# Designs tried in a protein design chat: VH-VL binders against q9nrl2r1430to1533. Part 72

Target 1, 104 residues: q9nrl2r1430to1533
Amino acid sequence: GGVHELSAFEQLVVELVRHDDSWPFLKLVSKIQVPDYYDIIKKPIALNIIREKVNKCEYKLASEFIDDIELMFSNCFEYNPRNTSEAKAGTRLQAFFHIQAQKL

## First folded at step 23 (VH-VL)

Design p9j
Fold by OpenDDE, last read:
Structure p9j (fold): chain C 104 residues (1-104), chain A 121 residues (1-121), chain B 110 residues (1-110)
Amino acid sequence: as target 1 above (104 residues)
Amino acid sequence: QVQLVESGGGVVQPGRSLRLSCAASGFTFSSYAMHWVRQAPGKGLEWVAVISYSGKDKYSVDSVKGRFTISRDNSKNTLFLQMNSLRAEDTAVYYCARKPSYSRATWFDPWGQGTTVTVSS
Amino acid sequence: QSVLTQPPSVSAAPGQKVTISCSGSSSNIGNHFVAWYQQLPGTAPKLLIYENNKRPSGIPDRFSGSKSGTSTTLGITGLQTGDEADYYCATWDDSLDAYVFGGGTKLTVL
């Protein structure tokens, strides 16, 4: 049901946030810190935003939730070379997410 | 080798203007956000301004807003800092510095040798 | 006055180990990579440590960085006379929306 699904999203976000490799994704990058970022990344997203969307019940389908998470990772890989700490963290966190998402 | 070379420093009276330049070489200048960082005599480092790789986005510390303008000419691999309405507290060595293009990078590398700006009556 | 707090000075004899602390808050060190810069007398800052504990090419392993909570520490072992310099910690601050530096630590090699 909707309540159970919502709880599943909430729990998954909590698990993602608590993961050691979540640091690139916790919040949006500052426009001042990385002024180039938003020229390249057109659909910025972060875990805090996703959490807020979950709390506001904006995800009606699991696919929508998954899409946002995948977008978050896609953005990371688009901006950061594969040999960066950000990309490596993203790779590990995404793998974790894929495992957890199977439980949805 | 990656290199940054600042120029344009000098001694000016308060209220005057000065334009600093930073010549970049050894890397694809147009791919990097560039920064100015200053250091008052005997003091620490203070971030001043940043400009995106394309030059479209510019930001600066509050104390210089409305007075300093960061810009760049990618065709000449040059970074600029236009300083107007200079104040005594603007006296410092001004460094240009490159920021790695990583989403969570917080460091600069390399730094130029710096150019000295002295504002005094 | 600096956003990040460093001891004004440290000193040790050649061959000894020194540590330089840098204290911040959750809005800076707590959330972001820390960098350390070495500034030899009369020269520009040089990147010494990035991403809390990584050394750029050419930086010897005598230099180390560590981070815990809202604080970071630069370690220098086998102190050499050439290490006499000012050292600055640096990071990003979310609350100020700016790059921030420590006040700097003057390292004197006795």
Scores: ipSAE 0.903, ipTM 0.959, lowest interface PAE 0.5, mean pLDDT 96
Fold by ESMFold2, fold request of step 24:
Structure p9j (fold): chain C 104 residues (1-104), chain A 121 residues (1-121), chain B 110 residues (1-110)
Amino acid sequence: as target 1 above (104 residues)
Amino acid sequence: QVQLVESGGGVVQPGRSLRLSCAASGFTFSSYAMHWVRQAPGKGLEWVAVISYSGKDKYSVDSVKGRFTISRDNSKNTLFLQMNSLRAEDTAVYYCARKPSYSRATWFDPWGQGTTVTVSS
Amino acid sequence: QSVLTQPPSVSAAPGQKVTISCSGSSSNIGNHFVAWYQQLPGTAPKLLIYENNKRPSGIPDRFSGSKSGTSTTLGITGLQTGDEADYYCATWDDSLDAYVFGGGTKLTVL
C-alpha cells in the first residue's frame, strides 16, 4: 500500500510498543538465554521486526500485517504456560490489538 | 519435593579432568533447561553453562569454552559437567540450577547445595 | 569486576530496615527481569525475589524488590540476626550473552 495504509500500520505498531504489556514482545528471545525457544517456536517474530517490515513496505495487504501480529501472540501462548506473566501480558495486548485492528 | 543434588567434586591437579553430576527429583527434568553456576572461594557467583531440555543446544562462558562440556541424561534425571584441562582459577563450589521455561525468565530456582572443586598442585 | 554494582557491605540494627542497591545498564537491568538471592554462610543461594518484585512461596513480605531504570533495590524490614548473609542481584546481559550476578553485599545485623 499507499501512504495512508503504511501510516496506519506504523501507528498501530507504535501503539502496541507503547502499551504497558509490550515487554515480552519488543525483540526476539535470546537463544543462549532460552536455549529451547527456537526448537519450539519455528516462526519467531517480535515488534521490532514487524516495525522494520512496515518501514521497508514489506506488507502488501493489511491481512499480512495482522498475520504477523497474531503469530507473535500465538508464539507467546505456545511457549509460555497460561499462568505466566508473559502469557497474561500477551492476552491483554492481544485484546488491545483486536480493538485497534478494527481500523485497518 | 523439588531437589537438585550435586556430586563428583574433589581435589585435582592442574591439567586433570573431573566430571560433576547433578541428580534431579520432584519435577519433570526433561521439561527444563539446566545450568551450572560456580563460586570461587570468597568470591561472587559466575554463570558457567546451560543445556536445553533435549540436550541439543549447549552454551558456556568464554573462560571455560572448549574445556567444559555440559550434558544431560533425561532417562536418569541427571545433569553433568565434564571439566577438562582444569586450572587453578576453576577452583570453586559448583551449583546446578533450574530456570523456569518462560520466554523472559532470568532467575534460578532451585539451586543444589553445591560440590567443591579444588585445583591445586 | 561485575557489570552489576552492589555496595560491598551494609549494616543495620535488629528491627530496622535496610536497602541494598544494585546498578547496571540498559543491556541488563534496564531490559530484563531482575532476581535477588540470599546466601547464608556456608549454604547455596536461595531465591528471594524474581520478576523484579515478586516473592516465591515461603519468603516473607518484609523482603521486597523494586526496579527503576537501570537500578534495582532489595528492601528488608524488621531485620533479624538470621538475615545476616550475602545478597546478590542477578539478571541477563545482552552484550555479554550471559547471566550476570552482582558482586554481592554482606549484610551485618548489629
Scores: ipSAE 0.772, ipTM 0.913, lowest interface PAE 0.8, mean pLDDT 94
Fold by OpenDDE, fold request of step 24:
Structure p9j (fold): chain C 104 residues (1-104), chain A 121 residues (1-121), chain B 110 residues (1-110)
Amino acid sequence: as target 1 above (104 residues)
Amino acid sequence: QVQLVESGGGVVQPGRSLRLSCAASGFTFSSYAMHWVRQAPGKGLEWVAVISYSGKDKYSVDSVKGRFTISRDNSKNTLFLQMNSLRAEDTAVYYCARKPSYSRATWFDPWGQGTTVTVSS
Amino acid sequence: QSVLTQPPSVSAAPGQKVTISCSGSSSNIGNHFVAWYQQLPGTAPKLLIYENNKRPSGIPDRFSGSKSGTSTTLGITGLQTGDEADYYCATWDDSLDAYVFGGGTKLTVL
């Protein structure tokens, strides 16, 4: 039931964080490092935030969890051109996520 | 060709003000966050300030807060640094520098040739 | 005093290989891309390496960058007299919430 789903979310977040292409997504972008970021990205999110939401049992449905992960990738692709290291990493990580998410 | 050209440097006494300019060309200036970086004589590089592409968001190193103000005029492709209450330790070559608009970029390219600010009594 | 630590100076003869180290911490080099800059005497810094090991257009492949853990290294092969300059490593620091530089390394070509 719900407990098993939460464990699945936790495990998936762990796997995402450990992935080599997780570096763009581990934490939110600093406002000082990239002062333009939050003018463009209106719903910022990162793996550490998603992990926190999982820990707080804020995801009642798998679809909600998936939506946040997809938002994270969407933000990356919105801000970063396709040829950037960030976008490329995002593409690979998203592919990995999609495979893992099929188990949810 | 992407180019940045600083101007406005000079010799001033402590407590005085100076306004630096950086003229940008060869790229869409209004699409980039811009930075000031300084280098004291014979010393290393020190980040000073950043301004967002629109000019709405500004940040600076603690040592210049309340004294230095970064600004920009996108219609003129110009970056500014207003320096008030100048101190001897502000003596440096001041560079304007462009930051690539990537979410995890940590570098500047290009840099201007720099303009020299000397604060001495 | 600098957040990133570099040797003050290195030297080598023309044609030789030199390496310049840059040591940081988990809050900077450990988590972020490293850049290297070359500053010829009396000139502005010039980007040599970005994203740890990438060269901008116009930078010869004699220049290379590598990163491991909380340290990075600039490599210069086939040293030329024109390579005599100061070299700076740079990155972002999460703890300071600021861009940080190494203290710089003076490369002398013997």
Scores: ipSAE 0.903, ipTM 0.959, lowest interface PAE 0.5, mean pLDDT 96
Fold by ESMFold2, last read:
Structure p9j (fold): chain C 104 residues (1-104), chain A 121 residues (1-121), chain B 110 residues (1-110)
Amino acid sequence: as target 1 above (104 residues)
Amino acid sequence: QVQLVESGGGVVQPGRSLRLSCAASGFTFSSYAMHWVRQAPGKGLEWVAVISYSGKDKYSVDSVKGRFTISRDNSKNTLFLQMNSLRAEDTAVYYCARKPSYSRATWFDPWGQGTTVTVSS
Amino acid sequence: QSVLTQPPSVSAAPGQKVTISCSGSSSNIGNHFVAWYQQLPGTAPKLLIYENNKRPSGIPDRFSGSKSGTSTTLGITGLQTGDEADYYCATWDDSLDAYVFGGGTKLTVL
């Protein structure tokens, strides 16, 4: 929607990026670093991509923005076993996101 | 328990070929991307190549691209490095190594014992 | 020359502490997990530290790792003559699209 939604999306992305547990989510996984990642994860997304989509006004609805954030966490849990540092960070950041998303 | 054992090294002339093998045991080989890392005499470690768990995706450092081909046979738990058009600068101990299948992992454990390739005229 | 810079050598007496530094950039250490390897003479590298400061099972707590900004440090306390080895820091580098290792540090225990 409106201009206040654009500011809210940007502020939420900033809060996510600043969170201590954002490190697995800042940018896409490198295919050279992890060559099997994209055989398993078919809809890759990361915070830098989401932030760019906010900057380009590509989200028409708050639900579209929320869906990309939730997809980001879903990818993390699909690829990484629950006992990994990545999955644990995902769990904590997702909990933080759910609190912040109530403002949308 | 988990073990990697390289073989196939030797002394060859420049321009010749060698094929290295790495036998894996004690883990589900087909669940891991596998790597080659080399170490020139008296020098440090250099990453060489990676292959995805299915063998479909392969990447290598620019200095060996087009000359070395990484491959695997999951039915035999074996990793390979086909080394063509060998050069003096390829002289090194070659290690196979396993990396955890986590999205941000950057470390190798375990390493094989290494196999020595010497390219000399 | 590596994008990760380590001192070529360090030394200390048995029982003392030594630190080994490794300097990089935001394209590597600053944004990626760091590992440290020990390479005893004539042997393959062995993982000492992963995820900046974690020890695999079987590595004693006298080995420690830390990371600050674009630098990482390996600490070794209670030095033993068996610790005499080459030590490598390692990580991923975004600009090179490659795994990278420091040039190595030879530890002498004397």
Scores: ipSAE 0.814, ipTM 0.926, lowest interface PAE 0.7, mean pLDDT 94
Fold by ESMFold2, last read:
Structure p9j (fold): chain C 104 residues (1-104), chain A 121 residues (1-121), chain B 110 residues (1-110)
Amino acid sequence: as target 1 above (104 residues)
Amino acid sequence: QVQLVESGGGVVQPGRSLRLSCAASGFTFSSYAMHWVRQAPGKGLEWVAVISYSGKDKYSVDSVKGRFTISRDNSKNTLFLQMNSLRAEDTAVYYCARKPSYSRATWFDPWGQGTTVTVSS
Amino acid sequence: QSVLTQPPSVSAAPGQKVTISCSGSSSNIGNHFVAWYQQLPGTAPKLLIYENNKRPSGIPDRFSGSKSGTSTTLGITGLQTGDEADYYCATWDDSLDAYVFGGGTKLTVL
């Protein structure tokens, strides 16, 4: 739906990627680097995948886009203890996302 | 007090097999992915293999695929490397190493003291 | 031949400082945490630096790490004869789908 809504999704994902705390979320985790990841995380998602779904108009509702972004953060907190650099980055990026998402 | 101790190295002929063991203590072994890293004489370090904390997922460098099998017994806090069809190029000190199970971790701490494998006729 | 390039050797006098460089690419240092290891003669590698610039417990602050772009640097101040060792940078490489180590730098304290 709608050119303005899709443009808003695109702009928000670009802002997330540009944020200094995006580094844990840019690409999917390598199964060889972290062999346990996909045993624990059943619905993997990352910013590059979300961006591609926006570009291909795969989100029909704003709620679907928001759900994928929140899933991304939920996966981070599920896999990584809260004191890790990954989880701390996730907390800060999620707070940024909530502020920007008010514009949707 | 975290400690890793390798054993099982020795001198063997090409084509033979060895099984390396790594005894872990001072930490919850079943909470960590474990690795083997090797170092040929006078050479640098080469990552060899990783096993997930449950033992279900295993990966290795191409040069040893089909010949080396990493495994673990969490009830005995022990990591293994079964090395078959050994070649002269496999001559090295073999280290076991622990990696934190964080989604972007790239480092090993601690390492064992190493066990020496020499493959020669 | 490693995808991470280090000088083969470096030397400095006791009490001086030295830096050891490590150069890679966007598939490794540019996008992944870097670690540094010390390997004293006849011993296993020991973690000096993780997450580019952090020190594990027990590593004195005269060891430091930094990363800029696709390069990383280990700094050592107040050199001691006990610092004579091989030093390795290390990270993950996306193209090789493997953990990678630099070729090592032999530090001599003269």
Scores: ipSAE 0.792, ipTM 0.917, lowest interface PAE 0.7, mean pLDDT 94

Design p9j
Fold by OpenDDE, look of step 23:
Structure p9j (fold): chain C 104 residues (1-104), chain A 121 residues (1-121), chain B 110 residues (1-110)
Amino acid sequence: as target 1 above (104 residues)
Amino acid sequence: QVQLVESGGGVVQPGRSLRLSCAASGFTFSSYAMHWVRQAPGKGLEWVAVISYSGKDKYSVDSVKGRFTISRDNSKNTLFLQMNSLRAEDTAVYYCARKPSYSRATWFDPWGQGTTVTVSS
Amino acid sequence: QSVLTQPPSVSAAPGQKVTISCSGSSSNIGNHFVAWYQQLPGTAPKLLIYENNKRPSGIPDRFSGSKSGTSTTLGITGLQTGDEADYYCATWDDSLDAYVFGGGTKLTVL
């Protein structure tokens, strides 16, 4: 059970990273590039962090994994206006995630 | 209608200080991170410093650390650059520039007209 | 010496097409949006292109941007005498944790 779930999480993260719309989410934003970001976003997260947590077996439940992914998207939509490339990419990637998450 | 206007440049000897100002208008100044970029005579553009919208977070290029301080007064829509211990290599036109508030934005718009700083003995 | 490499100069006759290249690495152009600026003689830089290929309001469609891998290109068609200026590419660099510019390209209209 647990081993199979971990493999599923790993595979899903790989698919998210490979997606064309993953560019806003691959790594945390730089504090120097966007010095405002961390004043607004209190729980920053990115795909590389989620991948690390998967590799360390920190997700005991699928819901925990899903929560972090959703947090990642939530942060994007909180900081970026709706008409930005970041938000648009996030919208498409989240839709893709929701489809893939049904397989978990 | 969005406009940035720099002032405070001049001619000074090495070791002296200058304080540059940038007056913003036509937009909500307090909602944007602001930057200083400089250009030495006949040379390219060099990023100098950034300050967050609230002024809490400040960063600068290594060559000016300990000497230059970026700050802002949102009540007056003004950006500042305090330049101490000036060196000849600090001679440049100094531009203030606005950065869009997007997580992956890498550009500035608009730029001010610039103010000239000349450091010479 | 610049992190982003541009040719020092390009030239073309009025009405012609010119391209300006800008080469970087995976830590900058390869991973971030690229911007292009025009600097007319004695003036401040002006944003021409953002997000690799988008034009701000007021910029003619004669100006175009493209990005591939770790390089970007500015295209100018229907060259006009008023296009004579310095052009700079710019982006963010992850390794330096700083905004970076190309060395600039001087465009001469013959």
Scores: ipSAE 0.881, ipTM 0.950, lowest interface PAE 0.5, mean pLDDT 96
Fold by OpenDDE, fold request of step 24:
Structure p9j (fold): chain C 104 residues (1-104), chain A 121 residues (1-121), chain B 110 residues (1-110)
Amino acid sequence: as target 1 above (104 residues)
Amino acid sequence: QVQLVESGGGVVQPGRSLRLSCAASGFTFSSYAMHWVRQAPGKGLEWVAVISYSGKDKYSVDSVKGRFTISRDNSKNTLFLQMNSLRAEDTAVYYCARKPSYSRATWFDPWGQGTTVTVSS
Amino acid sequence: QSVLTQPPSVSAAPGQKVTISCSGSSSNIGNHFVAWYQQLPGTAPKLLIYENNKRPSGIPDRFSGSKSGTSTTLGITGLQTGDEADYYCATWDDSLDAYVFGGGTKLTVL
């Protein structure tokens, strides 16, 4: 990707992190806090990891960046029932992401 | 009704062993991570150990590592805590507690009534 | 020496309002849900508040929780004699990679 695209990814991650509903996604789940999490979620990811990948220019295509963000939400919905605070936050944040991603 | 009932507490001398049990009922035991939390006499609460729903993953606080082992038998809806090389500072009421299966949950509900372990020479 | 800091005791007359504070850090209260437990004399802890401000079924609305920054507060209005108990705040700590509790607060109803 180009320099402008990279900057767009960085800015979008910043906006996601600052969002009120980002709390389920800021960092990976602790194995001790949730000992069964990684038995269910096989491709764990979080915003801090995505930010690091952006900073390291690991995303060559916008689709790759979007895929990781979608994976993050998918993981949340896979592990958490729909009526949980985590899932509800994820739903709102994903909607926000979809709006912002249209500007990419 | 969701219920947890601990047993196996008693009075033992230092260096001895005890095995605590926690009988679960009223919910799908095998779907939940389970915890042990203890409370020394007149003191606060201290997290001790956790075990995943399947029993595959186990973790404990540093002060009991190598001495305490958490386990479970899902076919019998029972949680265990094997306590070896007991010390005076292990004296406490031991509670089993259920953790909700949410990725960012930080609380336990419900708790058992507790079983008392006294380590004294 | 608890990771979370609570006042050792509070007291008030029946019908009054009391607040119990719980202070932590960015690695625990600052980043995670806070729970409060009530422990009546000679009994096991009971979940009183979860996710900072939510009440489980059966907990009356005179119990409330709030969180700001790295601190949380339990509020009890219309204090009753039956509220005399120890109260503990609790959460997860990222730095310790463990569940942590406050030292507990003894509430006396005068």
Scores: ipSAE 0.902, ipTM 0.959, lowest interface PAE 0.5, mean pLDDT 96
Fold by ESMFold2, last read:
Structure p9j (fold): chain C 104 residues (1-104), chain A 121 residues (1-121), chain B 110 residues (1-110)
Amino acid sequence: as target 1 above (104 residues)
Amino acid sequence: QVQLVESGGGVVQPGRSLRLSCAASGFTFSSYAMHWVRQAPGKGLEWVAVISYSGKDKYSVDSVKGRFTISRDNSKNTLFLQMNSLRAEDTAVYYCARKPSYSRATWFDPWGQGTTVTVSS
Amino acid sequence: QSVLTQPPSVSAAPGQKVTISCSGSSSNIGNHFVAWYQQLPGTAPKLLIYENNKRPSGIPDRFSGSKSGTSTTLGITGLQTGDEADYYCATWDDSLDAYVFGGGTKLTVL
C-alpha cells in the first residue's frame, strides 16, 4: 500500500544517505565546478532531490522511485570512467541499494 | 609528455587590453575543461576562470567578470584569456591549468610555467 | 583572505619530518577532495597530492596527505634542501562557488 510504501522509500533513502559511499550523490554537480557535466547528463538527479520527492509524496509506484535511484547511478557511470573514485563508490552504493530494495 | 605553455604577457597601462595564449600538447585538449589561475606578486594563488571542453560554457570570478573572456580553439589546441579594462590589481603571473573531467574532481594537473602581466602607469 | 587557513611558515632540518596543516569548513574541505601543491621559488605550482591522500606519478612517497573532518595535513619526511618551497592546499568551496587555495606555507630547510 501507499502509506507503507512511502515509509519504505524514506527509510531506504535515509540508509543510502548514511552509507559511506553516498558522497558523489548527495547533491547535484555544480555547473561552475564541472562545466561539461550538463552537456553529457541530461536528466540530472541526486539523493537530496529524491528525498524531497519522497517527502512530497511524488512517487506513486515503487518502480518510479527505483527508476530515479537507478538513473542516479546510471548518470554516475555515464559521466565518470569506471576506475574513478566516483564510479567505484557508485558500484558499491548500487550493490547496497539492490540488497535494501528487496525489502520494498 | 603533457605540456602547457603560456604566452602573451607583458607590461601594459591601466585600461588597456591584453590577450594571453596557452598552447597544449601531449593530451587530447578537446576532452578537458581548461582553467586560468593567477598569482599576484608576493601573494597566493587565485582561480580566475574556466571553460568547458566544447567552449560552450564559461565562468569567472567576480573580480574579472565582464572584463576577462576565456576562450579556446580546439583545432589548434590553444586556450585564450582576453583581458580588457586592465587594472593594477590584475598584475600577476597567469597560469594555464588542466582539471580532470570527473564529477567531483577538485585538482589541477598540469600547470603551465606562467606568463607575467604587469599593469602599471 | 583565504577560506583555507595555513600557517604562514614552518621550518625543519634536513632529514627530519615536517607537517603542514590546512583548516577549512564543511563547505570546502569537509565535503570535497583536497589537493596539495608545491611551488619552488620562481616556478609554477606542481601537484603533490590529490583526492586527499593520493600521489601523482613521479611524486616520492615521503610526501603524504591526510584529511580529517574539515582539516587536511601534508606530511614530508626525509626533508631535503630542495623541498624549500611554498605549499598550498586547495579544494572547491560550495558557498563561494569557486575553487579555493590556502594562503600558502613557506617551508624553510635549516
Scores: ipSAE 0.781, ipTM 0.914, lowest interface PAE 0.8, mean pLDDT 94
Fold by ESMFold2, fold request of step 24:
Structure p9j (fold): chain C 104 residues (1-104), chain A 121 residues (1-121), chain B 110 residues (1-110)
Amino acid sequence: as target 1 above (104 residues)
Amino acid sequence: QVQLVESGGGVVQPGRSLRLSCAASGFTFSSYAMHWVRQAPGKGLEWVAVISYSGKDKYSVDSVKGRFTISRDNSKNTLFLQMNSLRAEDTAVYYCARKPSYSRATWFDPWGQGTTVTVSS
Amino acid sequence: QSVLTQPPSVSAAPGQKVTISCSGSSSNIGNHFVAWYQQLPGTAPKLLIYENNKRPSGIPDRFSGSKSGTSTTLGITGLQTGDEADYYCATWDDSLDAYVFGGGTKLTVL
């Protein structure tokens, strides 16, 4: 809730965006580029959307913020086989997120 | 061996129709979005159309929209391109191509050998 | 006109190295994986490089790819007469909502 919590969400999103493995997560997948994506992924989310929700104070609890970040990784693993560059990046970024999220 | 084989090309007059086929083998066809890419004589490559693995979603380049329809029959491992109201600028070799089903993939592998469409009076 | 710009031709002697450049923008090369294709005379394109710098199985390591900013480069070392072909860069473009190809570069081996 307060000012420090909102700053922590923003700081964490900034750190995720700056991470080398953020590239699959920066913005939503294009439907024309990958026409099957939205048949499989029903709750799409990306870092730019999460950052906007933080900026607009749409997260009331830390758990809501964490749930959106975890949904982002879950979508990646659901769509992409584990041996793909996307899934490998997701695994590494998720591990980084879990360490940083301990500060919340 | 993964293989794509196009057929159905030919010489036709402007305003006529052709239907191209692409027979797929050596992979699970129903697990992949499929594409058509064309190449005019002496020119470069142009992406034409994509169809989702289920056939539910279809998209095409603006120059062929409303005239070309991509489709598939997963029970026969076959991709199609119905080309109506053909124009001289549609003259090209037409390739079918497979893209990996990864969220950020941008490349095609394999390509078929191509089938030639010539639109001429 | 392609949104990806390649030189129309390059040439070099057998055994030498060539590079083929491809320039784009932030709406394509800058934010998306790049591929390179080889098209031998009278044949279909063949995937040479994917994900900017990776080679499919069967492509020898004398073919290499790199990407910097909004540009990508195909490198070919130990040039052989059989490398004489057209080469295309390719990617996705956000502004066009389309897959895009460079205009192609004809490689001549002298």
Scores: ipSAE 0.805, ipTM 0.919, lowest interface PAE 0.7, mean pLDDT 94
Fold by ESMFold2, look of step 23:
Structure p9j (fold): chain C 104 residues (1-104), chain A 121 residues (1-121), chain B 110 residues (1-110)
Amino acid sequence: as target 1 above (104 residues)
Amino acid sequence: QVQLVESGGGVVQPGRSLRLSCAASGFTFSSYAMHWVRQAPGKGLEWVAVISYSGKDKYSVDSVKGRFTISRDNSKNTLFLQMNSLRAEDTAVYYCARKPSYSRATWFDPWGQGTTVTVSS
Amino acid sequence: QSVLTQPPSVSAAPGQKVTISCSGSSSNIGNHFVAWYQQLPGTAPKLLIYENNKRPSGIPDRFSGSKSGTSTTLGITGLQTGDEADYYCATWDDSLDAYVFGGGTKLTVL
């Protein structure tokens, strides 16, 4: 999209990173730390990767940006049971994202 | 009644091999990545190796790479550490340990009681 | 030297409070959950604190954990002679691609 839309994506990613519940989503899960993660999660994504894709203008449509953010949350819920700190953080950050995304 | 019990430690000369075993009970062994952690006499703890649920993915610290091989037999609820080309610096108590399967977990619970490996000439 | 720094020893009288510090960096404590382990003489480590400040079942609330920036602290109140042990902080380190432990702190209850 346009320059205004790319600025909005950048601002939204910054707001997500600043949120207290961003900690499970900042970087990809380490394969050595969690060796089974990539056998279960086939399309890994994290905020640092999304931020780089925004910086490189790799999103052509707002829907592509939103899809990567939603994929990030769905990966969290797929790998982590609902009662875990990771899943609870994901639920809260996703709710925050939906509020902020209304401004796009 | 989650339990981990190591065995196979002993006194060996440098260059020899040992195979450590860890028998698991009281939990679904095949649902957890398993680890070895060691502790040299009078020293702190050092993470050694991890193996994935299925046994497909294995990682170890550089100091033991090429010499130690972690493995598992899920049908027998058993974790192994094959230790080849043993050196004096490998002398330690070896613990097996379970890690929660959550994406950001960094802790081990439970630990076995340990088995002692002494490499001396 | 370990990437996680702990004092070698701490002592206090029964009934008192102690704190044990652990300092690291953004590649470990700053970005990852911290755990604390108690190791009684001649025994295996036992999980005392996980996720910076949570206690597993069976660990009394006189054990507490906290994390600020790149540092973590274990607090123990109402000291008992049975608390004499080595205490280790632990986490993941991004730069080493490894689980890391502090050097340990020996607690003496006098």
Scores: ipSAE 0.779, ipTM 0.914, lowest interface PAE 0.8, mean pLDDT 93

